VH-VL binders against q6cpf9. Designs and how they scored, part 2

Target 1, 125 residues: q6cpf9
Amino acid sequence: MSTQNDSIALLLLQITLYHQQELAHADSSLSLDELLVEPIVDNTVVEKFTSHSMVQIYAPELAPLNIRSIKGLISDLFTNTNIQEPKNLITLANHYYSERLNYLQEEKIPELIQQMKDEYRKLAE
Below, E stands for the ipSAE of ESMFold2; O stands for the ipSAE of OpenDDE; V2 stands for 0.75 times the mean of E and O plus 0.25 times the DockQ between their complexes.

## First folded at step 5 (VH-VL)

Design u05 (framework fv_libivirumab; at its last look DockQ between E and O 0.67; V2 from the best seeds 0.00; counts 0 for: pae E 6.3 > 2)
Fold by OpenDDE, look of step 6:
Structure u05 (fold): chain C 125 residues (1-125), chain A 125 residues (1-125), chain B 112 residues (1-112)
Amino acid sequence: as target 1 above (125 residues)
Amino acid sequence: QVQLVESGGGVVRPGRSLRLSCAASGFTFSSYSMNWVRQAPGKGLEWVAYISSDGDYKYYRDSVKGRFTISRDDSKNTLYLQMNSLRTEDTAVYYCAREGYSSGWLHTYYGMDVWGLGTTVTVSS
Amino acid sequence: DIVMTQSPLSLSVTPGEPASISCRSSQSLLHSNGYNYLDWYLQKPGHSPQLLIYLGSNRASGVPDRFSGSGSGTEYTLKISRVEAEDVGVYYCMQALQTPYTFGQGTKLEIK
C-alpha cells in the first residue's frame, strides 16, 4: 500500500533526523544545516530502523537491510519526493507527515466511521 | 506533580563503587533526555553525564569517562549512574536533571527544567 | 572545552534595585540552528538549582518577568529589574552547545 510506504518513509526520516540533532548537539563542529541535507547514516540509524516494530510488522522486507541500503533509501527520498521547499530532512518529514494526515482525515477516518455505522445498523436489525 | 528523587548516595573508600538512582514521576520519563550534575562542597555546579531520551546517546565529562556509566530503565521511570573506581574528587551532591524539549520535528533544547533534591556522595579514606 | 566566565562573582543589591550579571564564553554559543545555547540557573541557599532562562533569552515556566536574559555569540547578560529577597542565591550560566556542558563560576547575590 502506498500509504503504508509513506509511513515507513516518515519513520526513516524521523529516525535519521533525530540522529542528526543528537550529533549536532553533542559536537559543535557539526553543522545541523549541513546534516539536514547530507545526513550521517551509521549503524545506529540502521539498527533503530530495521528493529522498529513498524518495520518488522508492516515492511519486514526492509528488516535485513544494511547501511548501504538504508543510505540508498534516504537518497531515494531526497531524489523522488516532490516538494516546493528546498529538500532536507525536516521538509521531507513534514511532507510525509502531511500526506499521512491527509490520508487519515480524507480516507481512513471516514472509512472507519462508515464501517462503524454499518456494524451498528446490523446490530440494530 | 513533576518530580525527580535521587538516592544511593553514601560514604565510601576510594576505589569503591556506588550506584545512584533517580526516580521520575509526574511526566513521561521515556520522552526526556536526562543529566547528572554534581556539586562539590562549597563549589559550583559541574555537569557529569547525559543520556538521550531513547538511551542511544551517552556523553560524559572526561574526568569520569571509563569509570561512570549513565543508564535508564524506562519501565521503572528511573535514571542511574554507576560510579566505579571512585576518587576523593568525586565527593559531591549529585543531582539528576531533566532536559525540557519542544514538540514537533525539531527537538529543541529547553534547558534543564526539573531537578532532584540531590544525593550526597562522600569518598574519603 | 568551552570556558564560561561570569562577572561579578559576588553582588550585593538593595531590594528594589536592578541587578546585572555577565557571562562570557570562550567560543560562540550560537548554533547553526539559530539558537544560543546558554542557560541561566539559580541555586537558592539550601536548595537545588532551578532553571531561569534557556537558550539565551527564554524565561522558564514560573519565572517572574523581573528576570530577563539577553546576548548572543560569546556575551550574555542576566538582568533582574527589581531584586527581591527571594532572589538571593548563586546564579550560574551554562553552555549546552556541546558536551561537556560547562558552567560559569557562579555569582553570589546578596541583599544589602
Scores: ipSAE 0.176, ipTM 0.773, lowest interface PAE 2.3, mean pLDDT 92
Fold by ESMFold2-Fast, scan of step 5:
Order: sequence, then structure tokens, then C-alpha cells
Structure u05 (fold): chain C 125 residues (1-125), chain A 125 residues (1-125), chain B 112 residues (1-112)
Amino acid sequence: as target 1 above (125 residues)
Amino acid sequence: QVQLVESGGGVVRPGRSLRLSCAASGFTFSSYSMNWVRQAPGKGLEWVAYISSDGDYKYYRDSVKGRFTISRDDSKNTLYLQMNSLRTEDTAVYYCAREGYSSGWLHTYYGMDVWGLGTTVTVSS
Amino acid sequence: DIVMTQSPLSLSVTPGEPASISCRSSQSLLHSNGYNYLDWYLQKPGHSPQLLIYLGSNRASGVPDRFSGSGSGTEYTLKISRVEAEDVGVYYCMQALQTPYTFGQGTKLEIK
């Protein structure tokens, strides 16, 4: 299990979550609860994700992805993430956040825990 | 002390441009979505524009679309409204107001809880 | 766009008496998340607007408990249990369910 892969998954989930919230803000016919299970993926999500420094540095093979490919990545996260609670963008994000946090704690890197929390809040930027 | 202070208002002829600024202090500006709201002399409140905390989502009142541009510079704690092709019906006091904040994976809405003092824009021939 | 309609447009009350303002929306403001996206604002003469109530019934920080909001869907009410001199001003409801945010026409509250 790669810490980088968990971080990239969390980044994608965070960007997708924030995008759904902002879309719902402009169009109330969009149910946020439904979007948490079947998100809208458009060029805004693609551009935010592929241009992010984390992707550029740690996963450059993901930089050329298009809408179909990003939808595939999100679909794979829903299929392959093994969690007890019902799957949606929030429960998936919680899972990947916990995985990375547990890794930092096990490796005795507690000073990075707060930095990680702050960094993932910035992923929506 | 939490404050918003507008500036940049003035008297201009129709068709001209004006740039409004809103200086924020006393809170983490980058964490909040921001709004511009205007009020014509003796009239009610009218929402003008919205910008998300990350600056990537912008929404406008139909009558100002294509003419007004909302933007922010978080390094300067400042919100902007660039107003082009001004019309007499744009005459109003312009307020900036903060809204919501980042909470967990999603931004939380809790109204426009802090407003500036307003800056007056007069468009007349 | 969602249209907001307030009633009455003006009212005068004796200090200590209650006041009630109604707000109607052209479509339901009840979101699937269970919240009613209706806010109330007060603009005192010569002042900026201030938030009183958000999401239908939640009092903003520093707002006295004599102010209360109620309602759901398309019908909302702001109540002041005992009006005080400092409550004079124009009250606005606003929907925040979707952009463009839209305000009611405003209700002017005066003290007798």
C-alpha cells in the first residue's frame, strides 16, 4: 500500500466533493446527497486534479487524463475501497484520510498530522 | 476585531469602468466565500456576485454577467469587483459580505454574518 | 430566479409589544439535507445589513433571543417577542438555496 496512492485518492475525492457542493450552490435541482454517490465530473474537476502539484510531482502519469478517465478513477475508488459504512464521497474521503493518518502515527511522525489536515483542506484551492 | 472595509466607489459616466476593493481583517480571509450585495438609493438589497473560498467558483446576477468580474487576492486579504460598461441602474451602495467556511470535507453555510460599511457608486451622465 | 415576497411592507408597534413578519418563496427552500435556506437580515437606519437568522431558525451570534425564525418550504415567519427601540429598521428575508440569492422587498418596522 502506497502512502502516495492514498494521498492522490484523497486529493481526487476532496476536489470532487468540493465541486459537487459548488455546483449545488448554483443549481438547487442538483441534490448534493445524490451527487455524493454519483458525482458530476467535468473539465473543472479534471483541470484542478491534473494541474495539482501533488499530481505533477508524485503521479505525473495521471496529468494527461480526461473526463472519462477521471470518472473511471472515481468508479474504481467506489468499487475497490472496503469500508463498513455506505459508500459515498465523504465516507471514502474519511477512509483515505484515516489510512494516511494511521501511517504517520505508526511511523512516529506525529508532527505531520496537523500539517496533513491543513494540506487536505487546501486541496479544494 | 473582524472587519470588512470597501473602497473604490465614485461618480462615473455610463460606459466607464470602476474597480471596488474590500479589505478583510481579523479573520482567516482565505477560508471564507465572499459576496457583493448592492442597494440603490431608497431601494432594497440586491445580490450581485459570489466567489468561493478557493476563488475558482464565481456566480453573478444575470444583469451584470459579462460586465462585472469578482476576484480575490488572499495574500492581500482583499476582495475585488471589476465593473465594466457601467449603466445608470448600477448606481448603488456596494457592500461586501462574508459567507460560510471550510468545515471537514465540505464548506458550511451560515449566512452572511459580516458586512462592510459600503462604498457608493454613482453612474450618471 | 426564486421570487421572495414579504408581508407586511411596514408596521408600527408600541415598545414591548410583539411583531411578526411573513416571507413567501416562489418555490420550496427546503433542501434534501433537511435545511431551509432562508435568512433574515436587519438594516438599521444609516447602517449596513446585519444577519439575524440563518437556515430558517438559527440565531446568528449576538442576536437576542427575542428574535425567532420559523417556517418551512415556501412560508416563513420572523417574530420579535418584545420590540425594543433598537429594533427599528428594514427587515429582509433572503433565499440562499441557489444563486442568484434573492431578497424580499423589505419590511419597515417603526416604533409608535
Scores: ipSAE 0.505, ipTM 0.812, lowest interface PAE 2.1, mean pLDDT 87
Fold by ESMFold2, look of step 6:
Structure u05 (fold): chain C 125 residues (1-125), chain A 125 residues (1-125), chain B 112 residues (1-112)
Amino acid sequence: as target 1 above (125 residues)
Amino acid sequence: QVQLVESGGGVVRPGRSLRLSCAASGFTFSSYSMNWVRQAPGKGLEWVAYISSDGDYKYYRDSVKGRFTISRDDSKNTLYLQMNSLRTEDTAVYYCAREGYSSGWLHTYYGMDVWGLGTTVTVSS
Amino acid sequence: DIVMTQSPLSLSVTPGEPASISCRSSQSLLHSNGYNYLDWYLQKPGHSPQLLIYLGSNRASGVPDRFSGSGSGTEYTLKISRVEAEDVGVYYCMQALQTPYTFGQGTKLEIK
């Protein structure tokens, strides 16, 4: 039920954030500032998230989730993400974006470079 | 050079269909929301339809709902307006116009800052 | 739908003199985000519309500083400090607070 990595969390936050902007654009009675803290999560968010190629490829266990489960994931992101700034969709998205950059810089890129070096040595023998 | 070029206008009888195209160049088409605006001969401007930059949010004026469909193909940098069940009051010059801009998490409104030259639709019996 | 009402509908101006066009909306265009969702467009004879002012008072790129927009809520004004021959055409206000977007009737500006 829970998201497994920072890239999937970021995807859900981004889809949710964009949806709030479009809702507020279409309906002047909706306050974007309020929606950033208490987002409207409807079937549009659910369908865009569960059908997204990143979910289908990297988190296929999330693809069959219903609206109640997706609302639960978003609520968990608000509750469980530890940041110093006041929590809203933007500050949460910034957090997971920064965590993804850190992973790429500190772990994944160096790991891929080493794997490429090892593969080159293997081919040279 | 930023440019929008409409095509697909013509003379048709009531009840028939036309598909308008709007070819975009000189900017990142996928970052902008798009509009269709029309102008009947000797009359003022009338907004027709809107589509969000991701293509998922579409809005129409009441008089065209159910008859017209706005769409976009970002791989071809092209906006479309499918016009079904045409009426004599749909006779107008049709303009496409770009709106909004996405950078990072933000969609910023700058009005409709680029317009095409228009394509003429005449519905007569 | 938000109704937009322009006045005057026609305006004759001596070159070098100021001009002012008013636009009223049937409801406030001031959003809770602090912006007034009111644009001004000029359509020169035989041309497509062009953006002059967006969000009440912001000049679009390339628009001379003799054009200015002001107002809030339900009342908006476009001012031209010194009218030039190239300013002839029809001026439209438009609300973009909510769909459907709606235009005023237009104000035709003529020289002399």
Scores: ipSAE 0.057, ipTM 0.721, lowest interface PAE 6.3, mean pLDDT 89
ESMFold2 (binder alone), look of step 6: mean pLDDT 93; pTM 0.956

## First folded at step 6 (VH-VL; framework fv_libivirumab)

Design w03 (at its last look DockQ between E and O 0.67; V2 from the best seeds 0.00; counts 0 for: pae E 2.5 > 2)
Fold by OpenDDE, look of step 6:
Structure w03 (fold): chain C 125 residues (1-125), chain A 126 residues (1-126), chain B 112 residues (1-112)
Amino acid sequence: as target 1 above (125 residues)
Amino acid sequence: QVQLVESGGGVVRPGRSLRLSCAASGFTFSSYSMNWVRQAPGKGLEWVAYISSDGDYKYYRDSVKGRFTISRDDSKNTLYLQMNSLRTEDTAVYYCARESTSVTGWLHTYYGMDVWGLGTTVTVSS
Amino acid sequence: DIVMTQSPLSLSVTPGEPASISCRSSQSLLHSNGYNYLDWYLQKPGHSPQLLIYLGSNRASGVPDRFSGSGSGTEYTLKISRVEAEDVGVYYCMQALQTPYTFGQGTKLEIK
């Protein structure tokens, strides 16, 4: 469940981060560096996040969230994530990507391998 | 080989509609942002519209806002330009152009419009 | 909108001689990321435009090294060290800093 939350957090950060880059590209008056620290969250971000298959399948309770709630989630990520680096969308994304990667390498993959071995033994008997 | 092929051009009266298509091949279409650029007879190049790789971001030149709609169907590797309420000043060769980008970490870097179609001609005349 | 101004609008060059085209923008094309969002395109007679230079000074794939782009801020230059017959066409600068993307008027290069 914690790992699932990390994945959802990463997704939200990815969507938000890409949004900032598109906005900055479209409007040169916007500074990407500033947006990485104080991102613009609008209906585009909300729609992309809440309609994403990953959210629909693994976190359906987040599907009905509105713009205020999504802003709150992003704010919480900035506030509650423990990293050594200054916090921005990139460093936060790196953190949650690393957490996901560690889980896959240290827990999920070994578990799957063990399951495969167990099934193989059963077939051999 | 990487290729873009436009179609749908023709001769129409003012106020009519046309739908242009751009068929992509030889690359992962869904990974690229796309542009429409037009060129009036004997004139220079004029950017018309942009659509992001995921289709969620669209931008238009002011003169076509409200009349033109850019869209994409990644399952068909096709870019579209719906042109409504056409005007004589819309007469041009319309090119689709791939906007190349590279991703380093989480950041996207712009690499220009590196692939262009042959163009399709749109003529609006009374 | 950002206005792009090219000069000259036409030039005739003897094969083997160098050529230079200037492009000026009404505002700086230097992005906060450190890149200048200025492209150069060539449209050969009867053909579609093709990318020559992107982000001010980067040569596109397949573009001969006789082509080079330089400049920053509001002033940019495309240089051809030794003009060849195949270089005939109309050259355009384009800013991609913000929408709408805007092109220069074009510079027609002919061979003497």
Scores: ipSAE 0.668, ipTM 0.886, lowest interface PAE 0.7, mean pLDDT 94
Fold by ESMFold2, look of step 6:
Structure w03 (fold): chain C 125 residues (1-125), chain A 126 residues (1-126), chain B 112 residues (1-112)
Amino acid sequence: as target 1 above (125 residues)
Amino acid sequence: QVQLVESGGGVVRPGRSLRLSCAASGFTFSSYSMNWVRQAPGKGLEWVAYISSDGDYKYYRDSVKGRFTISRDDSKNTLYLQMNSLRTEDTAVYYCARESTSVTGWLHTYYGMDVWGLGTTVTVSS
Amino acid sequence: DIVMTQSPLSLSVTPGEPASISCRSSQSLLHSNGYNYLDWYLQKPGHSPQLLIYLGSNRASGVPDRFSGSGSGTEYTLKISRVEAEDVGVYYCMQALQTPYTFGQGTKLEIK
């Protein structure tokens, strides 16, 4: 998955994870540990994700998605993300966060530094 | 300096409505969950309602559910409590309280109610 | 609802002596994040409540170190190592693990 897709995946995971915490906060019959593995996805998650500026700007094709499609995206993250740890919302979020950090550290920052060096060389001519 | 100031209390007859306001200053209001807590004369503290920082999660004690509505307007740094169908049992001092949070390992941790207003008095009597 | 039970409900203490207030919950207050969601509040006469202890044992900002909280699960204790005149008021424990948040009945502390 591309670095843009990784950021969108992380956003969906963060919204979904926070939703589980709030549900368990209000309902003693819900176990957060179980929800982290099999999250409840309802209209609140869908609205928060599809209305998010990051989605509307960088992934506008996802903005019209309905609850069935958003559940599918979350299911795909659980099924298709290859990690060593047992999969839950936290370990998946850790994965996409680490991928984003690695991109920044190994590719984006060096690219910006080289652009600054090129601009300095031009100004020094 | 961090401050909460309630207003809108008063004396009303049963069945009437009041709207309480809580003006926040000195902190980023939109980053905090908020609570209403009340205290009947001579009694202990009783939690009334909660609203999450994003405004999407609202919870109420059973005795006020369906009658009271908590809301927030982040552009005005103001918390509200709309109280409908007031009963004599609702007579109390009403406090607004800020609930601070932090995030560790993707999990939100809530630190209790660290800032309280001075309270506003609601009296419901015939 | 999680029931919070404080004991004693009233406490008279000689100045300079220690005080101890206990709080029991009807179920564990341990959250999946590893914290016990138990707070202690003091309401001084004529004032709004103020936070003393959060998450079982952490002092809120500005709270003297003579206040300490301990306990886990369903049993919690607030201790004052040396009671001062300014400590008079009503002490409440509260669980914030899940809504409705619930307070204990309060413990009135006065100087003997």
Scores: ipSAE 0.468, ipTM 0.809, lowest interface PAE 2.5, mean pLDDT 90
ESMFold2 (binder alone), look of step 6: mean pLDDT 93; pTM 0.955

